# Ledger of designs, part 9: VHH binders against J-type co-chaperone jac1, mitochondrial (jac1)

Target 1, 176 residues: J-type co-chaperone jac1, mitochondrial (jac1), of Schizosaccharomyces pombe (q9utl6)
Amino acid sequence: FHSSSCQSEAKNFYKQFEGDISDPPPKGPFDIDLGALKSSYLRKMKTLHPDVAQGKDAALAQRDSAELSKAYNTLKAPLTRAEYILQLQGINPVSEDISNSDPEFLMEIMDVHENISASRDSPEKLLQLSQENQGRKVQEINEIRKAMESSNWDSALLYVNRLRYWNTIDKILHDL
Below, E stands for the ipSAE of ESMFold2; O stands for the ipSAE of OpenDDE; V2 stands for 0.75 times the mean of E and O plus 0.25 times the DockQ between their complexes.

## First folded at step 4 (VHH)

Design c15 (from g02 with Y98R; framework vhh_gocatamig_d2; at its last look DockQ between E and O 0.64; V2 from the best seeds 0.54)
Fold by ESMFold2, look of step 5:
Structure c15 (fold): chain B 176 residues (1-176), chain A 118 residues (1-118)
Amino acid sequence: as target 1 above (176 residues)
Amino acid sequence: EVQLVESGGGLVQPGGSLTLSCAASGSIFSINALAWYRQAPGKKRELVAGITSGGSTVYMDSVKGRFTISRDNAKNSVYLQMNSLRAEDTAVYYCAARPWLSRGYDYWGQGTLVTVSS
């Protein structure tokens, strides 16, 4: 429907917070000052509040506030932020195309699933597994940061896929 | 401390078979995963096969269908059955163990040499 170039320019989530946060990698850092992002979001949402807009202006304000909320929620979390940056580079972030197998990663995934299953009746062991999973997520985020800030997009995609698996593990542990 | 001792390496013709064994001694109740790695001359050490405490297995692509890893928890042992051996399988094979909650393999054996040559 819309040209990809025009749509990308109009919907660049970083531009909605221009002046308040840094540019995306590789021009700027991967990390975002979350306080600055939240402050910018709240300030801009205040100008879009329905009480300051009427009629057709109110309808436009609601659409703009929905887009601002989507931008904020995307950029505030490392996984969705990284996926969005890959999209800006023309890379499908939800890909099953890992170019080479990583048997050590597959082993880690299987091991973690078995440990969770074996530990279902032990809150202490489940807490340890959750804490270890948080460490795994931090490690993947560090690798994503390094890859994106050096424009190594193949590595960035690899580590985004790894982080997604650990986020799924987080959800499993949370639901126990 | 856990000690790992490999055995079963040797010289074999292409197409032949070998079984590698690794016995773990010491306090092993905290060992979660066992694996075989190999290192050919001038190459980095690489994972060949791994097995979890629950019996799930992983193999590198080049050995799938030819090698089988197995584990005997009662004997604290891990095995690698190697069939249809090729010259490129020539390497020192290492047994490795990963403790509970560790992300890396903390315990390694001394290695056993496998040579595939006519």
Scores: ipSAE 0.481, ipTM 0.776, lowest interface PAE 1.9, mean pLDDT 85
Fold by OpenDDE, look of step 5:
Structure c15 (fold): chain B 176 residues (1-176), chain A 118 residues (1-118)
Amino acid sequence: as target 1 above (176 residues)
Amino acid sequence: EVQLVESGGGLVQPGGSLTLSCAASGSIFSINALAWYRQAPGKKRELVAGITSGGSTVYMDSVKGRFTISRDNAKNSVYLQMNSLRAEDTAVYYCAARPWLSRGYDYWGQGTLVTVSS
């Protein structure tokens, strides 16, 4: 009795919004029309609503709804989208120790931390640092875009890791 | 503009020691991090050691425990103490400076040759 464990092939998040958004890199662009994505999400969610789901098992509808929400939340943000795209390529987006993989970036992070520490008592300086960090994030996103659209996955991974760290810096600055 | 001038390179026997110096001039106040890079023949340039404005240091794995980077802000200089030198350490060593807000090192020295040979 080979229990064919129907591993429900977790439907590709992009496929859930097929027709409304483009394919992921390298077939499509990294950027997504967030308005289109949101509209698609809302439309599909409406159909999954128990009041509309005529005859579908409520449990299934709930599961589908949760999956759709996960897909939407993953794709709407550049970092999580990029991580997901890497996963689609079979690449683990979990960063190696940056000390070994990207020592130059490590130094940059150290510099930023030192600067934040030195600026703790100056709201103006902290605001400036926040703005600078936003700029860094934008740059990393641009590099991710270029890398993924050209199927340079090693570079994509590198910049995704950098973006992740910059997000942590945002949190630090926000908490100050 | 920042100018970097390396010194201290030369021929040394395996197991020997050498100290490299880099003097920075110009708009040095704009410099946040200093670093030493090296490039061996036929190889890519690689980061050997870096030091932040706050004195935090980073080393490549192969030089950990053997090399020490230090900075003297009063002299606008950065140093690389190299101990227990190996043949594989043979390269042109470059001093580099990274300005604030720069994603990379914008200023480079001309380099100094270190040859480790018996």
Scores: ipSAE 0.542, ipTM 0.822, lowest interface PAE 0.9, mean pLDDT 90
Fold by ESMFold2-Fast, scan of step 4:
Structure c15 (fold): chain B 176 residues (1-176), chain A 118 residues (1-118)
Amino acid sequence: as target 1 above (176 residues)
Amino acid sequence: EVQLVESGGGLVQPGGSLTLSCAASGSIFSINALAWYRQAPGKKRELVAGITSGGSTVYMDSVKGRFTISRDNAKNSVYLQMNSLRAEDTAVYYCAARPWLSRGYDYWGQGTLVTVSS
């Protein structure tokens, strides 16, 4: 028999923005209109603010506001959005081991770390490395979009784990 | 552009040893990482071993402890020392180079055949 979801509305981040953004893959696109998402978030936050909400418990309003903020922050970024979509499918987004199954990817990440270390005295080279890393992130996002919209969840998991690594490199470069 | 020329392939018996060599020429200053790939008949090409610009090495699980990748910068060469060879190591072995800022191996050698048979 076909499967169904038993998730509550309070735990479905997409439902909190229903009407302003599309459903998640495979029903809808991976990409989200970030302007529409932000506008929906700000409008809904004003409704949940304790000073504005009439006849509402202040503690519940604070909890609802925290949940809405978590939903917004999760969906606005491609990595956390993809991880959440995998969780909706019952998939642990960190279950893939890249070290043993993907030596090609391991070579690339080791080489990037060494290139960063070798380029610490060169702002020009660090900028080039940063720009190339943005290209890697875009490539992984494109593969995630393709996989999720086609319900290829094994491929989606692989590319999400690669994107997570490139986000870590991005933070290293930013914190230098 | 970079040109890669491989040598050292041949027929060897199970348990034997073989050393593959790859000489790089051209714009070698653009080379970031070097690797050995292999492709057996009817199989996909796979990374066997790699060596980074800083000399760090990576190996596929099935060759760890048996194969050693090394480089000689004075000779612009990369080597693959293969010990305890098995029938499943039979393949065409390719040398590959990844340029600075490239996400892939843009330069490839012609390949050298390694046959492990008694």
Scores: ipSAE 0.536, ipTM 0.814, lowest interface PAE 1.5, mean pLDDT 86
ESMFold2 (binder alone), look of step 5: mean pLDDT 84; pTM 0.845

Design c17 (from g02 with A97K Y105F; framework vhh_gocatamig_d2)
Fold by ESMFold2-Fast, scan of step 4:
Structure c17 (fold): chain B 176 residues (1-176), chain A 118 residues (1-118)
Amino acid sequence: as target 1 above (176 residues)
Amino acid sequence: EVQLVESGGGLVQPGGSLTLSCAASGSIFSINALAWYRQAPGKKRELVAGITSGGSTVYMDSVKGRFTISRDNAKNSVYLQMNSLRAEDTAVYYCAKYPWLSRGFDYWGQGTLVTVSS
């Protein structure tokens, strides 16, 4: 009986854009119309930005615009959107047990790091590694979509943690 | 076209040892991860052990401390040393080459049968 209260207490960023975007999975699709999301965000920001709020309400307008920006930035990117959807289900999106849950994934991570190290002096090889990493991210997003739209939250958590690793690899490659 | 040829399987008693070998034709392994998989009758194929291009290894929990994977890039070969064999290790063992520019294993061998029986 108390388990329902945890989900009802979760903040829903989708409510910030209600009527302009669909509900989150499993009720709606994982993918968001990014054009509709941006248009809704910009329209709402015009009324909430501190520069529009004069004097007495400026601090409240700043807080409201910061909250709206957080909602927009969270939903516009697949990883942060997926993490947020897991939080709506009462699930901590971070997992520390990757080696026990997916030995193939651990091997792939180790191989990627070793090949990046071996390719530091080759822009052409680093570009190929970056392109391969984009393919990994697309595959994880496809699996997240399938899992979330079918309420397979254990699988969704696994694929979200995989996608997070590939985002980290992107940052490493761009910093080189 | 790359071919992988597994060898070294056979019948062994519980507690015995076997060494499996996988040799490639037509290609060099030096920059690719290599893995051993197994499939028991009526079960899905599962990863047993893997070795990266730099020599890092991964093992399934049930074989840790008993199996050792190694590679010889000069011979285009990967090996699985299997010690303290158990009846549960009975399976067809497969070698796979992991291509660097393509995620997943596209190059599979035909397999070698390992039977652990008294």
Scores: ipSAE 0.039, ipTM 0.514, lowest interface PAE 5.8, mean pLDDT 81

Design c22 (from g02 with W100Y; framework vhh_gocatamig_d2)
Fold by ESMFold2-Fast, scan of step 4:
Structure c22 (fold): chain B 176 residues (1-176), chain A 118 residues (1-118)
Amino acid sequence: as target 1 above (176 residues)
Amino acid sequence: EVQLVESGGGLVQPGGSLTLSCAASGSIFSINALAWYRQAPGKKRELVAGITSGGSTVYMDSVKGRFTISRDNAKNSVYLQMNSLRAEDTAVYYCAAYPYLSRGYDYWGQGTLVTVSS
């Protein structure tokens, strides 16, 4: 493990916005003030953008802009933020075969896919499925928050994997 | 409102077979998935096998190849065919219906006892 020692870039995301947002769990909260994060990002991008970086190396400005954008995009979304926090703790956020560790969850995923397939010709049912999925994502995020703020990393990994599946369902519903 | 009635439990010797049946009554149109759980004394209730309305199945590892779940939508029933039974399969078996998995609401039967011993 010790992915925080091996993943220098992973350590840098919160540091990119140091002073404008809180430290990651367990030192700080899981939630980020998204307004403060965006304001910090836009302010820092202004100094790095090629058309404003007079007298600087344009290639370095472009690289730094890309790295800052990656940090912002990672931290602004709950799933990618949670995956990054796990990496900081030396935990690989990629799950083992889910069918062996969480068969009830696998069954729920299969049922959701079948309900989507059965509802393709019904915009009202698809809307209901979308709302239900939003509720599942909120529940997983609440569990992730509790787990990470209490340093319950095994639980955090479980709920992060569940949230990832619900995000996939959102993408499927959006593409219909 | 869904009511579940299990049957088929009993005493069987190791290596024997039993078929459990669960019949659902009430608001059957909302049943999306059906499952068999079991609980042995001093153990947590665990999912043994599940089947969705479309026929997709899931099994716990220790019963794969030995147990088969099936459903008959016309009879609103689910079945668990249990072959090559082991002492560790001794438990109260529960039928569960999931009208809406996304809401986390389940309907449960009373349970049926399966005892595997010589």
Scores: ipSAE 0.013, ipTM 0.416, lowest interface PAE 7.4, mean pLDDT 81

Design c23 (from g02 with S27F I28T I31S Y98F G104S Y105F; framework vhh_gocatamig_d2)
Fold by ESMFold2-Fast, scan of step 4:
Structure c23 (fold): chain B 176 residues (1-176), chain A 118 residues (1-118)
Amino acid sequence: as target 1 above (176 residues)
Amino acid sequence: EVQLVESGGGLVQPGGSLTLSCAASGFTFSSNALAWYRQAPGKKRELVAGITSGGSTVYMDSVKGRFTISRDNAKNSVYLQMNSLRAEDTAVYYCAAFPWLSRSFDYWGQGTLVTVSS
C-alpha cells in the first residue's frame, strides 16, 4: 500500500492550530482568522514556557516552542502561507523562469523598476509606488485564493510567484 | 472614456512588411505600458510585443528580430513595425493599455486584421 500524502513525514502546521483555524485549501478557505491564529499561538506558547524547570522538559519545551513559532510565522502571512499550501500539495513553490512562462508579468516588472528608478529622489512618488504595490499584492492574493479553493494548482503557483516578486519590491522601496 | 483605435492592417504577401498604429485617448498615456496582442483563427489571444512607460520592450520568441514596438507619447500612439511577415502571422491584432494597479488589460481596441497570403 502506498501513501498518497505529500506531507506524511512532518507535522502539519495547520494541525498545530486545529480547532482554532480552518483546514487549508481545497478543504478550507485560503484566508485565516488572524485574530484566532494569534490567540491560539499565544495560548499554546504560555503552556510551553510557564515556569518550565531546567533540564529534559526545558529542552523539549524550547524545541516545541520553536516549531510552534515557525508554524505561526508561516501561516500569518499570505505569501508564506501560500508557499506552505503548495508544499502540502507536493509542489515546489519557486517557478524556474518567469520570463518564459509569463511575458505580461515580465513587462510589468520592468515598468515597476523603471518607475522606482525615475522616482528615487522623490519621497512622495516612492510612497505612491509603495501604495500601488500594496494594490498589486492584494490582487495576487485574491487570485491565489480563487485558484487554491478551486484546486487550480498551476494557476496558484503562477500567482504565488507574482506575489513573491511584489514582496521583493516592498523591501526595495522600504530600503530606499 | 478609455479608447484604443488600431489601424494599418491589410493583406500582404509573405516576406512583406506592415506598420500597425494604435491611437489612445481617455487616460494618461505616458504613465502606462502598452502591448500588441494577436488572435489567429482557432487560437487564443497571445502577447506579441509590449513596451513599458520608460520604453523597455518585450517580444514573443517567434517575432524577435522581425517586429519592433515603439511609442510616441506626444501623439498618444504605439506602433508595431512588422518585417519578414509569414503566413503564421495572420491574425487580428489588438492594442491594449496596461492601467496602473491592474493585473489585467481591460482597455482593448477593436483590432485590425493582418492577412499574410500569396
Scores: ipSAE 0.250, ipTM 0.631, lowest interface PAE 3.0, mean pLDDT 84

Design d01 (framework vhh_gocatamig_d2)
Fold by ESMFold2-Fast, scan of step 4:
Structure d01 (fold): chain B 176 residues (1-176), chain A 119 residues (1-119)
Amino acid sequence: as target 1 above (176 residues)
Amino acid sequence: EVQLVESGGGLVQPGGSLTLSCAASGSIFSINALAWYRQAPGKKRELVAGITSGGSTVYMDSVKGRFTISRDNAKNSVYLQMNSLRAEDTAVYYCAAYPWLSRYGYDYWGQGTLVTVSS
């Protein structure tokens, strides 16, 4: 009997930090202690980094350090963490039918793009839009947490796709 | 506060046409987007069409090519032109207003106007 048939041991990033962070939802919380995660990553990286590995196992040390870095980078950010948790559940994190399932969200996205376009020459308005977008990201993260901890995977997928768009908006605003 | 008043509902036969109108009053300058929703008996309220202040539009899949949303900012009004009406379009239609940067869509709702498509 396994209590978590959804886990992939071969690719499970949470197993890389076992004992230092909690299990993923639905067994554990969505949120990760980022300080504990970073400390675990740095400690483990020190022992695995290619520059301190000796002998003919240098290639394995390079592979292990690359895998550890991928696990850390994936889990440290809410969007990539949520996408990974969906993958552990066997769910493709990208929705193919977002426009038909969430037309209110499409209208909100169009509104945000129009406001950015109208504000291109105003640093003050662009800063306001950036702050408002951070608020949107926080709200999506709250909904993802609620959904995942309750095993509401359909809702989790919806909010993860919304969060991805807000990350795209962040990139647009920072590239301006 | 924003008040929305709908008009234009009625009984039409399948294949017919109808135009719904919604007039906004009050703090209309706080409105960013306007939309039409509908609710059939025993069903959840669903978005039919929406329009932003800049004129970008969104339509529910089943009404694309049949319905057209338009906005007249000088008259503080939004319209829904419905062509090739089907029995499945029978519902109470609601006008809704989207305030600036609202995550929850539309905070202001009209009273609704009934559209019945029957032979």
Scores: ipSAE 0.047, ipTM 0.513, lowest interface PAE 5.6, mean pLDDT 82

Design d02 (framework vhh_gocatamig_d2)
Fold by ESMFold2-Fast, scan of step 4:
Structure d02 (fold): chain B 176 residues (1-176), chain A 119 residues (1-119)
Amino acid sequence: as target 1 above (176 residues)
Amino acid sequence: EVQLVESGGGLVQPGGSLTLSCAASGSIFSINALAWYRQAPGKKRELVAGITSGGSTVYMDSVKGRFTISRDNAKNSVYLQMNSLRAEDTAVYYCAAYPWLGSRGYDYWGQGTLVTVSS
């Protein structure tokens, strides 16, 4: 058990890239300039390396570097970014009952799994299913953007959970 | 291109039974899901029951154990067997299908068939 008296800039992921990216929704946009994010990350990582940071303890530099990497990895992907934004609002992004309360979505998931099973021996059909799944992810991201930028957190939570399922489908298709 | 035509609606006494049929024509994907929705006056359209190409089924809570959805791929048909009917089941019932490549929702709908449960 150890608590630091000095607040670390690494505690808020958006704060670590202040000046290079916008604030999170609803104050700023959901989308992030990924090029600006990466450039900021690489620049800041250089200054946090133990051998480069003058007068900095190696253990603290390693911790700061790990925190910066977590922030970058979280914000660069739409799903983990959206989950983090929900957490900033005090909302648990993981809810198993959301899928159970949406029978059309459950139906869609079941249909997708059956389509994948029926297409396992057809690389052409699997490619088409992969492309269709990318379309579904784009639609969920568009809905997340609209919901978060208008502070509609119930809708945002719903679409985040839908996006998570489509990411699982991507992994299944990639591993075939 | 899918066309859906519902039949089997009518007036029935509480506790009675009806079987709804939906015949599909045109280009039907072999791995599509099929569903029955209903809409009562002043209410939103809601999913009653659905069936996937593999035979997996989904039901709304209030009809579970009373309604049974089934499909006959040889006849390009989906059925809803409705038992122990209640006044609350009174609605226009719609057949719906979604395409393989666009399984994000139901793009094909029938015109509906009226079910009235009344003494």
Scores: ipSAE 0.014, ipTM 0.380, lowest interface PAE 7.5, mean pLDDT 80

Design d03 (framework vhh_gocatamig_d2)
Fold by ESMFold2-Fast, scan of step 4:
Structure d03 (fold): chain B 176 residues (1-176), chain A 119 residues (1-119)
Amino acid sequence: as target 1 above (176 residues)
Amino acid sequence: EVQLVESGGGLVQPGGSLTLSCAASGSIFSINALAWYRQAPGKKRELVAGITSGGSTVYMDSVKGRFTISRDNAKNSVYLQMNSLRAEDTAVYYCAAYPWLYGRGYDYWGQGTLVTVSS
């Protein structure tokens, strides 16, 4: 993970938008001005458009466009942004067994799954569960922000893994 | 104000059994999960067993097959049936209630009940 981190720092996603967005935590804030990010992405993408590249440089333009798109898509969403920031710190964003490191959180996950199963035939209850899940995601994002901005990387890793589970719950609710 | 009151602790010989009870009272209107923790002197508090609103359970490895957690939602109560007790089970046992509404910091704890397994 450190080998990939070292190489990715040379082509850091934040560096691709340098001047338009702040540095990542702990030097800068976790939150990104999404309007500024999108505007920067669109301006840079127009410059890299494959049709303005000459023959042998067309492949480079396509590669650079793909890298820029990956950087934009990674940074625009809180979960993938947080995972990327952990990677920049040399930390694997994937947690070890949740049941061993956070059994209370495992109980909460089980309870949410049970409530979804019990509510499958009730649009009203499913809507309430969806709203509750959005609240959980906001709470985890707030904890990630606090942890990363204060360089509490162990806490940041914990909350990132919690946020990932709530994103999975969103997908389950959407697919119902 | 929310209160959890544990009972059922005591002195028991190795191989004996005890049932711990915890009753929740006060302004509790949505309890999602209930759990039993224990803490021996000089040790960190650890989760022994937990139960969700739907009845799914979680157990610490060293108590699996010996302890059984159950709940009675009508009484806002949780129980821990402890069989084949060992000296290592000696600890203060705490009841905890979790209304998962905010995901963090909204938990309630009892005062604890002492379980001593000695021969």
Scores: ipSAE 0.229, ipTM 0.612, lowest interface PAE 3.2, mean pLDDT 83

Design d04 (framework vhh_gocatamig_d2)
Fold by ESMFold2-Fast, scan of step 4:
Structure d04 (fold): chain B 176 residues (1-176), chain A 119 residues (1-119)
Amino acid sequence: as target 1 above (176 residues)
Amino acid sequence: EVQLVESGGGLVQPGGSLTLSCAASGSIFSINALAWYRQAPGKKRELVAGITSGGSTVYMDSVKGRFTISRDNAKNSVYLQMNSLRAEDTAVYYCAAYPWLSSRTYDYWGQGTLVTVSS
């Protein structure tokens, strides 16, 4: 005996925006209409904000407001959206270390770090590295979309971990 | 566009040695990671050894201690010194380059050089 492919929650993040956004893959697309998502979030926040609720309901409004904000922030970004979709499938998005099983990817990671270190004194080269990293992120997102929409969860997990790495590189470059 | 040309393959007896060379043209060689891959008949292509722009090396387990990867940026070349060769090392060997600014995987491949280990 085994639970369904995901540990079902009574209300999930997609359900909080039901009617304004599509269902998650494989039932719906990976991409979300971000304008519709933001509009839904802002409308719902107006009714849940603690300043609107008084007395014994204030704590519930604060909790629901925090949950809605977490749902919005999770779904609006491709990496956190993909990680959440994996969790809905019962998959821990950080369970596999692809660096250990993929020497090619490990070597690319090492080379990128070394080139950033070598370019610290060149704003032009750092900008170029940032632009190239955006290209890597787009490629990973395209692979995640294909994998999830075809229910290829093993591939989706692989590409999500690669995307997470490239997000870390963005943060390193931003902090320079 | 980067072009890679391999040389040094051939027939060698078990326990013998070969040095493979790969010359790169049209690239910023000193800031690219470089690697050797191999593909045996009926097998998938696999990474044998790699060297980063900073000189860090990666090797597959079955060749550690037997193979050494090195680079010469002045000659735009990468080398694979293969010692204590075994029949299982028989394969076509490919040189590959990681452009420092473009792809998550190797973009550029050479034509390959055949290594046959037989008595």
Scores: ipSAE 0.100, ipTM 0.530, lowest interface PAE 4.1, mean pLDDT 81

Design d05 (framework vhh_gocatamig_d2)
Fold by ESMFold2-Fast, scan of step 4:
Structure d05 (fold): chain B 176 residues (1-176), chain A 119 residues (1-119)
Amino acid sequence: as target 1 above (176 residues)
Amino acid sequence: EVQLVESGGGLVQPGGSLTLSCAASGSIFSINALAWYRQAPGKKRELVAGITSGGSTVYMDSVKGRFTISRDNAKNSVYLQMNSLRAEDTAVYYCAAHPWLRYGSFDYWGQGTLVTVSS
């Protein structure tokens, strides 16, 4: 069931760019044409920016612009896009369980932390760890794509939580 | 270049103990993590226990307190001490390793050793 074309706080982020980007999985692909998304965002922002007015007061224009920016920023990045797609399926993307049903992942996390600690005095090794972490992120994105396009939502949730962790590792490595 | 060879499997009575050994050829010093997996008939292969290059250990819930993983880098070996064995522990046990324990699957696998827990 499609939502109304009228402006609403319940409006789906994909619906805000309908006609310019594909539907979310499983109807459409996980990947988004980022050029088309950006062009749609900029065109729509032109009509919503407070400086244009067009019958709206400044507060309403600011709110609409903020909502459109949130939709764009959410869909632009693979992790936040995947989290949003899970929410559309009624799935909470945040794991509340501290105990991990993925002991392989726990072991990999522990090994990565130990190698970062052991490599703090070696810029070359830290660069290698960073490159390997980029490879992990690409692998998780590939698995998310496969799972979502096949409606394997349990698998999608697992890979989304893994991708979130690798983004955290990127931050740790960047701050060193 | 790394090859893994398991040994120590066999038939044991419920409540008994077994020690599995995995000997590595090639440079074990380049292996960051080592793990024991098992696969029972009709079931998915699952991680039983793992040990990182730094010595941190991970265990599946059903074997915590019963199984102990250890490594001896001087002997290029990793061990799984299994105590208080149950019928549900019956499976082929595999040793696995790769340099960074990367996502998904291990780069190196042994051929497996059968453990049967039966009276």
Scores: ipSAE 0.198, ipTM 0.601, lowest interface PAE 3.7, mean pLDDT 81

Design d06 (framework vhh_gocatamig_d2)
Fold by ESMFold2-Fast, scan of step 4:
Structure d06 (fold): chain B 176 residues (1-176), chain A 120 residues (1-120)
Amino acid sequence: as target 1 above (176 residues)
Amino acid sequence: EVQLVESGGGLVQPGGSLTLSCAASGSIFSINALAWYRQAPGKKRELVAGITSGGSTVYMDSVKGRFTISRDNAKNSVYLQMNSLRAEDTAVYYCAAYPWLSGRYEYDYWGQGTLVTVSS
């Protein structure tokens, strides 16, 4: 059997900001007060000065600040936050294949890729595709919120994987 | 890593037929969608046809009724039956796979391409 050290490390992210942000679902909401999260992160980073010590202390401070930055970066974005919450529930998204449960979604992804390729020479059409994609991301985030707050983990995993593909589309559109 | 091996391209006269085949191998993950793209000289790569593991299909408008995509899940293969071929169908045809995995393994895999030339 596998006790994942990465899973154990990841499970501590909310605890690192305990008192400044809410508990993860199902105990708390999916949404995080991003201002409170950032303020907590910056305050805690001040205590982990790599430059206040040299040698061993500097190396430990650098490691701890990197871990805190990973926690902050993970929680501040809806996709990585949702992936982390699934890990807290013992769900490893990379070990599950849910694609065959949604053939219409696969066809939608293929259609979006085609439309991007067809629109490559039109800034106006690319802007419209970008706006449509932002709308899809918002809808997936709303479904993730509903699923996680209701402890519907199978649904949460489905919508997390959908959101990930829309994030990939954002990167493609940005890099055009 | 998913490896895609394409075959079936060649020279054919207008009105003729060809069947393209693509076999996927080397993956421990399900292949969730398979597609055929093409790229003609001086043009961008475009989706020709796609099929999900459940059998749902999508086609480019100009090939509807002429091309048929099918798959064999046991062989992890996809086929494109091309009928009533036209000069404008001349292109390099690419097989693509869409693994449906969370994490970093979310990008499309592409075959090497197979040339289809429609000319008298």
Scores: ipSAE 0.000, ipTM 0.133, lowest interface PAE 11.9, mean pLDDT 77

